# Designs tried in a protein design chat: VHH binders against q9y6x5. Part 160

Target 1, 379 residues: q9y6x5
Amino acid sequence: LPPKLLLVSFDGFRADYLKNYEFPHLQNFIKEGVLVEHVKNVFITKTFPNHYSIVTGLYEESHGIVANSMYDAVTKKHFSDSNDKDPFWWNEAVPIWVTNQLQENRSSAAAMWPGTDVPIHDTISSYFMNYNSSVSFEERLNNITMWLNNSNPPVTFATLYWEEPDASGHKYGPEDKENMSRVLKKIDDLIGDLVQRLKMLGLWENLNVIITSDHGMTQCSQDRLINLDSCIDHSYYTLIDLSPVAAILPKINRTEVYNKLKNCSPHMNVYLKEDIPNRFYYQHNDRIQPIILVADEGWTIVLNESSQKLGDHGYDNSLPSMHPFLAAHGPAFHKGYKHSTINIVDIYPMMCHILGLKPHPNNGTFGHTKCLLVDQWCI
Key: E = the ipSAE of ESMFold2; O = the ipSAE of OpenDDE; V2 = 0.75 times the mean of E and O plus 0.25 times the DockQ between their complexes.

## First folded at step 7 (VHH)

Design ya16 (framework vhh_8dlx_2; at its last look DockQ between E and O 0.01; V2 from the best seeds 0.00; counts 0 for: pae E 17.5 > 2, framework grips, unsure alone 63.3 < 65, placed apart)
Fold by ESMFold2-Fast, scan of step 7:
Structure ya16 (fold): chain B 379 residues (1-379), chain A 118 residues (1-118)
Amino acid sequence: as target 1 above (379 residues)
Amino acid sequence: EVQLVESGGGVVQPGRSLRLSCAASGFTVSSNWMGWVRQAPGKGLEWIGDIYSGGSTFYNPSLKSLVTISRDDSTNTLYLQMNSLRAEDTAIYYCATGYDEYSGFDPWGKGTLVTVSS
């Protein structure tokens, strides 16, 4: 029988939540599996970019989903995270569900993972749900488990995405212990429900399950705003993305726009595209704009207005507040093993190994995840 | 030890065709999926296309009319045929495959430089 893998994402699950709150169900999962305490995500630390990096093993400059809002100067197309299903945006990489379906006679299943409701290279997930935030976790789980148990050819790769704790992290901020404890307890209960359902259906013993996230969350404040309108008039540029990483398309000479922005705020770094730090791996794509502004942690870029967000993400990927964790359980994984850090791009080659797939060329290093796996030597 | 050696690059005039080769050793091309990727100066990696063990090919839609991937199983060699070359096709071209079960090798070759100039 081919190995099976379920990849679960809880959006915006900051790694240190595990140390500040109680997770009895997740802790039981980890006790008989593995935990990676920090996953260093890709820059920018946003939902669509990092979810696509997980399933391609590529930096954003290579897979082409460089932000939740994008502009391609060559084709003059605009992308937004709410309604854009144009395959053009996703076709710069081959995600694992496409590879899974093409290398052998295997099926993929998806409940809301970004990109799975889009035909990428003329291939869409064998079973999928069109993105709809109002669909319950229970309904998503019911569909995934039904597809894992009743498909021909067999579903060997399945994904499940949930919007929390990201939505509540934005609304309340991660420092609101009363509201965040309630939200995180609900998530732990959902993990309990997931494990119980897999056991009830006879899937638990033979299924590899990864629970991870795309990014963390940091506290924002009305006292930490950068008013872009105080530095530059709208007539000089088109705004492609705003906060905390602003993507600026100049309407005039790039140097003039840069000079107006470079001294705007002590809490914002202003980069010409070629000067973006190499460690970000965020330069070599036409969807990366000529000028990028990067706010310091907890600072929000605004246009002469207040921000309603008490929490945000998108900041420098070296920040621990931006890091998620990874927990895994199943026949491929050791039991009770703890690992400190991996890169988010390392998840893809590990998943390919578990599924017996030959990975597409990628930026991950399989060696970084070897110690998690029972069939590998750590050396 | 798995090795991929690309060849066939060089300076070529716009509008011409060029065939790149990838000689494989340490594994069998016909038993593995193989792909081509490129990196233009100042750009990220761009996926070109793949060929699977059964011979099926899959291309980047932005390039599909310009390129063809094939293999010769008897010589254990992968090919990339490029037609109507343009200045924007200037790049280092890499062939790639999977990794072994111990992750003991790089899945990419060393690359071959194609420069399209008049």
Scores: ipSAE 0.000, ipTM 0.299, lowest interface PAE 14.2, mean pLDDT 88
Fold by ESMFold2, look of step 8:
Structure ya16 (fold): chain B 379 residues (1-379), chain A 118 residues (1-118)
Amino acid sequence: as target 1 above (379 residues)
Amino acid sequence: EVQLVESGGGVVQPGRSLRLSCAASGFTVSSNWMGWVRQAPGKGLEWIGDIYSGGSTFYNPSLKSLVTISRDDSTNTLYLQMNSLRAEDTAIYYCATGYDEYSGFDPWGKGTLVTVSS
């Protein structure tokens, strides 16, 4: 019987929500399994890039999903909601569900994890749902558990994605205790339903389950806006992505564009591509634009307009507010073990180990996660 | 001890073909996943393609029409055939295996430099 793994993401789940809000179901899941208290994600701390880093073990510069809005300078293609299914964008890496289902007697299933409805390397998840945000968590879970129980060849790797608490974090901000407490209680109820469904279907004892997230959330304010149109005429550049990391393609001399932007706000760092800090691992891809603007935590870059967001993410990945958590339960994992931190790219080689897969070349370090696993020597 | 040694790099004119070799010792290439990656100046690691123990090959679609991966079980050697080379293909080329489960790129070869220039 090959080992099975379900990878679950609750989008925008900031690590310190665990300490600041009550999660009886998630805390019980953690008590019976493992917790990584903070996961250092990849820069930029956005949804598509970090979900792809989890399943490839690669930095954004290496897997090519460098933002939620992109321009590829070599092919001159644009990525957006209407162009997110073109395999071109995803094909610079091989995600774990592709590797898994190409093994003999194995298949993969997906409920809306970013990229799973795309035929990456001419291969799409064996069972999948096309992305549709109106589909309930219950329906996503029902499909995943049906596929885990009833498929031949057996589904050994499955993913499940949910849009909360990210959507509510943007709407209310993470500091709105009343609204976020209500939202996070609903999410804890969904985690309780997940565990109960797996128990009722006889999956719980033999299935490894990882519950994690892609990034956190920070508080924004109408008092913290950076108006680009007050600093530079929009005709001098093409805007590829706006906030909180703006991606700027100059239409004229790059140095002139840089000079107009560098003093625009004390709350924004302006980088020429070659000057992006090495710790970001965010330089060596043609999809990274010649100039990026990185807003300080809680600041919003806008054009000639106001912002409706009260919370946002995408900031410097050294910020604790950008870090998610990871919890896991199953036969591969210790019980009641807590670990301080890993890098988000470390999740991929750990998952490959659990599934008996040979990992593709990646940036993760298996040794960082071996103390979570029962079959590993840990000092 | 597992070792990988890449060879066959050098200076080549645009439009030409080149075959790289990866000699393996300490394990059997036909029993393991193996792959090719490259790193061009100013770019991150770029996956080229893999070959699995059953002989199936998978390629980066951006390169699929230009590259072919093969192996010779009798010499324990992995190959990368590259055609219609362009200046953009200038890079250090590495072979890798999943033999060592403790790393995603372990073991690495030392790499072989390919320079495409007139």
Scores: ipSAE 0.000, ipTM 0.259, lowest interface PAE 17.5, mean pLDDT 88
Fold by OpenDDE, look of step 8:
Structure ya16 (fold): chain B 379 residues (1-379), chain A 118 residues (1-118)
Amino acid sequence: as target 1 above (379 residues)
Amino acid sequence: EVQLVESGGGVVQPGRSLRLSCAASGFTVSSNWMGWVRQAPGKGLEWIGDIYSGGSTFYNPSLKSLVTISRDDSTNTLYLQMNSLRAEDTAIYYCATGYDEYSGFDPWGKGTLVTVSS
C-alpha cells in the first residue's frame, strides 16, 4: 500500500513555546517520533506565503504568494484572506496535494489549509473543506481522518489547519503568560484528540503525521510605532500591505517616495525592490511592489492610528521569534530523535520522498531532513 | 485511578436492539473525549463513534444509521445504542477516553462481548 501522510499546521506556534510551556500530549508525540526544534521560515513570515512554501518547497518569489495582501499591476487584481479563490494567484507553482492527486489510485484531502479550496492547474483535491473559521477543530479532524480511512481512491495525502495560537498571539501578545498558557493548553489537548482519533481508527501505526506551523509571534507595544504619515503624505502612494512589512506602490516618482521614507525611522529598513537583500529571496516576482518597508522586531507600522495587536509576525525570517517547530511520527520517521534546525522549504522534498512522489523543482534540500527518516543515512 | 467498565453485552437475535454502558471512574466523562470501538473475531479494530466534551458526536458512516452515542453526566456513564443488529455486528465492544492527566496514559475498558445469532 502506498504511504500516507497527514500534514497539520497550528498557525503561529512559536518554537520556544515548547521550552516555556508544558505540552504533555505533544511531548508524547515527539517521544515516539522526531522533533525539529527550529524551522527557518521564508520571508515574509506570514500565513499564506509560508503555508504555500511548505507544500511547494519554494521561496515566496518563486511560488508567487508573496504576502497575505497582494496586488498585480498588470491585471489590477487584488489578493487577500477574503479574496483568495482566483487560481491566478496560485498557478505559479504546483503544490504537493495536486501532484499527489494526479497520481494513479491516489487522492488528496484538505481541511482549511491555504489554497486547498482553489483549483490549481485545473486540479482540486478530491476532498476538501471550504475555509470557515467557525468550523471546530474536531469537525475538521473527523472529516480528514474519515477520508484517510474510507476513501476510494485512497487518500494518501491530507492537510489539516488550525488558526491557534496565532489569533490569541495577536490578541494577547506572546508575553502574556496567563492567557497564552491557557491557549497553548487547549492546543495540546487538540493534539491529544488527534492522536486518540488516529489510534481509534487504527491509523496511528501506519500514518505519517507531521505537526508544524508557519511562523512564530513577537511582542508588540504602543510604544513601538512607526507612523508613515509623519514622513510622507498618504496621497503619494498606495498601500498594498502595512505591517510589519509594508508594500508601497508609488503614485508619484518612485525615487521621491523612497527619499521621503528612507529616513522615516531608525527602526525600519526601506528597500527599493532591486535592493532587497538576497538572503530574503524576495525580489524576483512582479507581485512584489516597488518599495518595501521592513520594521524591526516588535515595531509596528501604522497610519496615524494606534495598533490594537499586542503580537505580530511577518518580520525578518532570521529572528528566532518568527520560527516555528516541526514534529513528526509514523513509519517513515525515527523514534526519539531531535534535530536542531531545518529550512521550511526542506519539508516539501521530504514529504515527496515519503509519498514516493517526484518533486517539482524546488528550493528545499532533502539532505537536511535525512536524519529524520528511517530509510536514509544520517552522517 | 482512571477506570472504564463496559457492560450490557450478551447474546441477541438479529434485528434486535442493544444498549451498552461504559461506567467511568477517576475522571469526568462530560469533560473528556470519549469513543466506542469494536473488534470482531479475526478482524482489526473498527471505530464506531465519538463524543466530545462539548457534546458533539461523530460516527462511522457505515454504522451511523444504526448507532447512537450518548452520556449521562449524573452517573458519569457513556452509552452506545445499537439498533437492527446483524450477525456481522458480533464483536467485543470497547469504550475509550482521551483523558490524559500527565502520564500519557490512554485508558481502555476490558470490553463487553456482543453476539448476534439466530
Scores: ipSAE 0.058, ipTM 0.596, lowest interface PAE 2.0, mean pLDDT 93
ESMFold2 (binder alone), look of step 8: mean pLDDT 77; pTM 0.779

Design ya17 (framework vhh_8dlx_2)
Fold by ESMFold2-Fast, scan of step 7:
Structure ya17 (fold): chain B 379 residues (1-379), chain A 118 residues (1-118)
Amino acid sequence: as target 1 above (379 residues)
Amino acid sequence: EVQLVESGGGVVQPGRSLRLSCAASGFTVSSNFMGWVRQAPGKGLEWIGDIYSGGSTFYNPSLKSLVTISRDDSTNTLYLQMNSLRAEDTAIYYCATGYDEYSGFDPWGKGTLVTVSS
C-alpha cells in the first residue's frame, strides 16, 4: 500500500510553549518520533502566507499569498475575507494535495487547511470541508479518519487545521500563564484524542503524522501603539493591510507618502518596495504594495484608536517568538530524535519524499530534514 | 500507575438493557480519549465507540443505535449503556485509553463478561 501522511496544524503554537508548559500527550508522541524545536517561518509571519508555504515550499513572493489582506495592482482585485474562494489568489503555486492527486492518481483529504476548499489549477482536494470555525476538532478528526479508511482511490495525503492557540494568544497574550495554561492543556488533550483515535482505527502504525504550526505569538500592549493618523492623512493613500505589517498604496506621489511616514515612529521601519530587506524574500510580487511598514516586536499599528489585542504575530521572521515547532511520528521518521532548526519551506520537499512525489521547484532544502528520516543519511 | 477496572457484567435475557462501568485511577477520564471494545468467544476485538476529552462521542455504525457512552467526571468513571441485547452481544467488554495496532490491544483490567442467554 502507498505511504500515507497526515499533516496537522495548531495555529499560532509558539515553539517555546513546549518548554514553559506541560504536554504529556505531545511528549509521548515525540518520545517515539522526532521533534524540531524551532521552525523558521516566512515573512510576513501570518496564517494564510505560512500555511501556503508549508504545502508549496515557496516564499510568499513566489506563491502569491503575501498577507491575510491583499490587493493585486494588475487585476485590481481585493482579498480580505478568509472565506474568499477565488482561485486567482492561490494559482501562483501548486500545493502538495494537487500534485498528490495528479501525479500519483491518489486522493487527498482536508479538514479546514487554508486553500483546500478552493479549486487550484482546476483541482480541489478529493475530500474537503468548507471553512467554518464553528466545526469542532472532533468532527474534523472524524471526517479525516473516515476518509483515510474508506476512500478509493486511497487517501494518501490528509490535512487537519485548528484555530487554537492563535485565537486565545490574541485575546490573552502569550504571557498570561493562567489562561494560556488552560488553552494549551486543551490542545494537548486534543493531541491525545488524535493519537488514540488513529490507534483504535488501525491507522497509527502505518501512518506518518506531522504536527506543526504556522507562527508563534508575542505580547502586545496599549502602551505600544503606533498611530498612523498622526503622520499621514487618509486622503494620501489606500490601506491594504494594517498591523503589524502595513501595506500602503499611495494615491499621490510615492516619494511624498514615504517622506510623511519615514519618521512616524522609532518603533516602525518604513520601506519602499525595492528597499525591503532581501532576507525577507518579500519583494517580487504584484500583491506586495509600493510602501511596506514593519512594526517592531510587540508594537501595534492603529488608526487613531486603541487596540484590544494582547498578543499578535506578523513580525520579523528572525524573532524566536514568531517560530513554531514541528513534531512527527510514523514509519518514515526516526524515534526519539531531536533536531534544532529547519526552515518552514523545507517541510514541502520532505513531505514529497515521504509520499514518493516529485516536488515542484521550491525554496526548501531536502538536506535540512533528512536527519529526521529513517531512509536517509545525515552524517 | 494507570488502572482501569470494568464492572457491571453478568447474565441478561435477550432484549434487555445493561450498563457497564469503568473506574479509573492514576488517570483522569475528562482529560483523555477513552473507548469501549469487546471480544466475543473465538473472535477478534470489535470497537464499540469512544469519547473524546471534550465529551464528544463517536460510535461503530453497526452498533450506534444500540449503545451510548457517557462519563461522570466527579467519580472519574466511564459508562457503556447497552439496549436491546442479543446473543451476539455475548463478549468480554473492555474500556481502553489506547490501542496499539502493532502490539495489539492492552486493557488495564481483565474486562467484564456479558452473557446474553435465556
Scores: ipSAE 0.000, ipTM 0.356, lowest interface PAE 12.7, mean pLDDT 88

Design ya18 (framework vhh_8dlx_2)
Fold by ESMFold2-Fast, scan of step 7:
Order: structure tokens, then C-alpha cells, then sequence
Structure ya18 (fold): chain B 379 residues (1-379), chain A 118 residues (1-118)
């Protein structure tokens, strides 16, 4: 029987939530599986970029999903909203579900993972749900488990995406213990439901399950705003993305726009594209704009108005507040093993190994995840 | 041990065509997908396209009209045909197969330099 893998993402699940809140169901999952305490994600620390990095093993400059809002200078196309289904945006990489369907004559299934409702290289996930935030976790889980049990060719790779705790993290901020406690308890209950459903259907013992996230969350405040209109008149540039990483397309000379911005706030770094720090791996793509503004942790870039967000992400990927965790259980994984850190791009080659797939060239290193796996030496 | 050796690079005039080759050894070539990637000076890695063991091809859409990938399983050779070359096509071109690096596999060949200039 071919190996099977279910990849689950809880959007915006900051790694240190595991230390500050109780997760009885997740702890039972980890007790008989593995935990990576934090995962270093890619810059910019946003939903679409990091979800695509998980399934491609590539930095954003290489896979082309460089933000949640994008403009391509060569084709003059814009990514107008987060539900844009134009394959153009996704076709700079090959995600794992495409590889899974093409190498082994196997099926893939998807419940809302970014990109799975888009034909990428003329290949769409064999079973998928069109993105709709109103669809319950239970309905997503029921579809995934139905497809895992009743498909031909067999579903060997499945994905499940859930919007929490990100939505509540934005609304309440991660320091709101009362509201975050309620939200995180609900997520733990959903993990309990997931495990119970897989056990009832006879899937649990032979299925590899990864639970992870794309980024963390940091506290924002009305006292930490950067008013871009105080720096530069909007007639000088087109704004492609705003906060906490602003993407600036100049309407006048680039150097003149840069000079107006460079000393405007002590809480924002201003980069010409070629000066973006190499450690970000965020430079070599036509969708990265000529000038990028990077706000300090907890600071929000605004256009002469207040921000409604009490929490946000997108900040420097070296910040622990931006890091998610990874937990996994199944026949491929050790039991009761804890690991400190991996890179988010390392998840892809690990998943390819579990599924017996040949990975596309990627920025991950399989050696970083080998200690999690029963068929590998940890030395 | 996987070995990939790219060849066929050089200096070419804008608008011309060029065919690159990749000689593969150390694995069952006919059972593996193969790909081409490139890196222009001061730029990141750009995926060009892949070809699967059954002959199916997938291309970067920005390059699809400009390139063709093919394979010859009898000689363990991968090809990249490039047409209408432009200055921005100046890059080191790498042949790749879907190996991870854990067991000492090198996923890239050494590369072949293509320079497009007058």
C-alpha cells in the first residue's frame, strides 16, 4: 500500500502559544509523535507566501508568491485579491500535489490550502474545495477523510487549511489572554475531532499527519503607527502592498522616492530592491517592487488613518513571534521525539521522502528533518 | 553517485537559438523526471521546466514559447532548446533531477554558462 500523508495548517499559530496555553489533544498527539518547537519561516511572513513555501520548498523570490498583494512589472498584471485564481501567479513552482499526481499515478485532495483550487501547470488537485471561509472545519475534514478512503487512483497526499488562530490574532492581539485562551481551546478541540475521525474510519494507524502553520503573530497598538502620508505624497508612487512590508512602485525617479522615505521613521527600514538583506532571500523576482519598506515588530504602516488590527504578521522572519511549530504522527515518525528548529522550506523534501516522491529542486535540506523519521539515522 | 554534466553553453548573438545537453549517470535516468533551472548574474534561481519519464513537459509560463525540453533515454541525455535568445537569458544553466541532498546527492550539475551579447 502506498504511504499516505495529511498536511494540516492552523493559520497564524505562533510557536510559543504551546508554552502559554493548555492543549490536551495536541499534547496526546505529540506524545506518540514528534514536535519541532519552532519553524523558521520565509520572508515576508505572510499567509500565501509561506503556505506556498511549505508545499514547494522554495523561497518566495523563487516560487513567485512574494506577498498577499502583488504586481508583476513585466506583464502589468496585479494580484487583485487573495482569491485570484489566475495560474500565472502560481506557475513559477511545482507544488507537491502536482508532483504526487504526475510521478506515481496517485490522487491528491485539498480542503482550502492556498493554490489547490488553481490549475498549476495544467494540473489541479484531483479533489478540491473552492476557497470559502464560511465552510466549517468539520465539513473540510469530512471531505478529506471521504477522499482518503474512497478514491481511485488512491489519494496519497491531502491538505487541510483552517483560518484560526490568525483571524482572532488580528482581531484581539496575541496578548489578549482571555480571548486567545478561548480560541486556542477551540483549536485543540478540533485537533481532538480530527484524531477521533481518523480513528473511527480506520485511517489513524497507517496515515502520516503533519500539523503546522505558516507564521506567528505579534501585538500591535494605536501608539505604534507609521503614517506614510507624512513621508511622501501619494502622487509620487503606486502602493502595491502596505503593512508591515510596504511595496512601493515609483511614478517618478526611484532615487527621489527613496530619498523622501529613507529617514521618515525610526521604526521602518527602507530598501532599494538591490539593497534588501541577502538573509531574507527576497530580491530576485519581478514581483518584488523597486522600493520595500519593512516596519519594526509591532509597528503598522498606515495612510493617515488608524489601524483596526491589534495583532499582525509579515515582519522579519528572525523574530520568534513570527515562527510557527510543527507536530507530526504516523508510521514515518518517531514517537515522543522533540526537535528544536527547522526551516519551513525543509518540510517539502521531508514530505517527498515520506511519499516516495522525487523532489523538484528546492531550498530545503533533508538532513534537517531526518531525526524525525524512523527510517533515518539521527547521527 | 548521481552525476549530471551540462554542455552546449557559450556566447550567442541576440535572436539566435541554442541547444543545451545534460549527460546523466549514477541512477536510472529512464525512471526519473529531469529539469532545467538557471541563475542569471546577481539573480535568484529561476525554474525553466521539467520532463517526466513518460514524456510529459511542464514549463515556466514566462519561458514556455521560448524553450523546449526533451529527453533521450537510450543515451541518458536531457536537452534544452532555446529560441529567440535575449540579453536577459544570460545565465548559468543547470540540469537537475529530483534527488534530496541527505545521502550526499547533488541535485544540480555544475552548470553551463550562456552569454547573450552582440
Amino acid sequence: as target 1 above (379 residues)
Amino acid sequence: EVQLVESGGGVVQPGRSLRLSCAASGFTFSSNYMGWVRQAPGKGLEWIGDIYSGGSTFYNPSLKSLVTISRDDSTNTLYLQMNSLRAEDTAIYYCATGYDEYSGFDPWGKGTLVTVSS
Scores: ipSAE 0.000, ipTM 0.413, lowest interface PAE 11.3, mean pLDDT 89

Design ya19 (framework vhh_8dlx_2)
Fold by ESMFold2-Fast, scan of step 7:
Structure ya19 (fold): chain B 379 residues (1-379), chain A 118 residues (1-118)
Amino acid sequence: as target 1 above (379 residues)
Amino acid sequence: EVQLVESGGGVVQPGRSLRLSCAASGFTFSSYYMGWVRQAPGKGLEWIGDIYSGGSTFYNPSLKSLVTISRDDSTNTLYLQMNSLRAEDTAIYYCATGYDEYSGFDPWGKGTLVTVSS
């Protein structure tokens, strides 16, 4: 009987929320499983890029989902939202559900994970839901558990995505303890519901479950705005993405646009594409624009001097506020083990090992996750 | 509070044109790029196109010859002009912001229904 894995993401779940708020259900999950306190995500620290890095083990420049809004200068295509169903955007990598279906003739199931409603390399998850934010967590959970129990060939890899606490983090900011406490308590209750459902269906003891996230959240303010209109007329460029990493496509000479922007704000770094720091692994892709602007933590890049956001992410991936956590439980994992940090790209080769799949070439290092696994020797 | 209100839908004959409007409030409209998406009966969301604050437009290649997106920042209004309507254009049409990942292309209003009768 092949091993089974359920991968769950709570979007925007900042790692230090675990220390600042009470999570009785998540804490009970961790007590009988493993916890990685910080996961160092990929740059830029945005939803679609990091969700695709989790399931491919690749940096954004390699898997091609380089932002939530993208422009490809070679093909002249624009990626405008999370529901862009053009396989072109997703075909630069092979996500784990495709590998799962093709190597071992197994099924995959998906409830809203980014990319799972797109045919990638002519392969779509065996069971999936088209993205719709209005669908409840309970309906997503009901479908996933139904597919895990009632499929042929068997579902061995399943994904479940939930938009909170990201949506509330943006709306209220992570420093709003009253609103964030309410939201995080609801998430902990959903984790309790998930565990209870798996126990009732007889899945809990034989299913590997990973609970993770794509990024964290930092506090923004009306006092921390960078107004691009004060430095450059928008007739000089096309804006591909705005904040906190702005993607600038010049309509005039690139050097002239760069010179207008380079001293715009002391709270923003301006990079020509070839000068983007190597540590970001964010340079070698046609969808990365000729100039990128990177705001300092908590600063928002705006046009026309206003912003609605009280929280945001996308910032430098070395910032602890941008880091999510990873918790896991199941037959593949030790019980009561705590690990300090892994890279988000390390999750993919670990998942391939658990499922008995040969990973595609990737940027992860299996050695970084060995201490989590019962069948491996810890270094 | 972000609010988007779509209007201008209705029953139209094949081959005709129709213009949809989206009234935006609760945010600085001129600072955000805006987009249109649609959902046909029994289908998922289909992206139509976007327009940036500077007026630059990007379209779904399958729809590019049939649609035009424009904006009026003085009235906080987004427009979708549709030409040569076909039965397969029957859908609920939604406007959305493309700047914000959690609100980008998610419906904020009820949408506006376009029915192309044959």
Scores: ipSAE 0.000, ipTM 0.117, lowest interface PAE 21.8, mean pLDDT 87

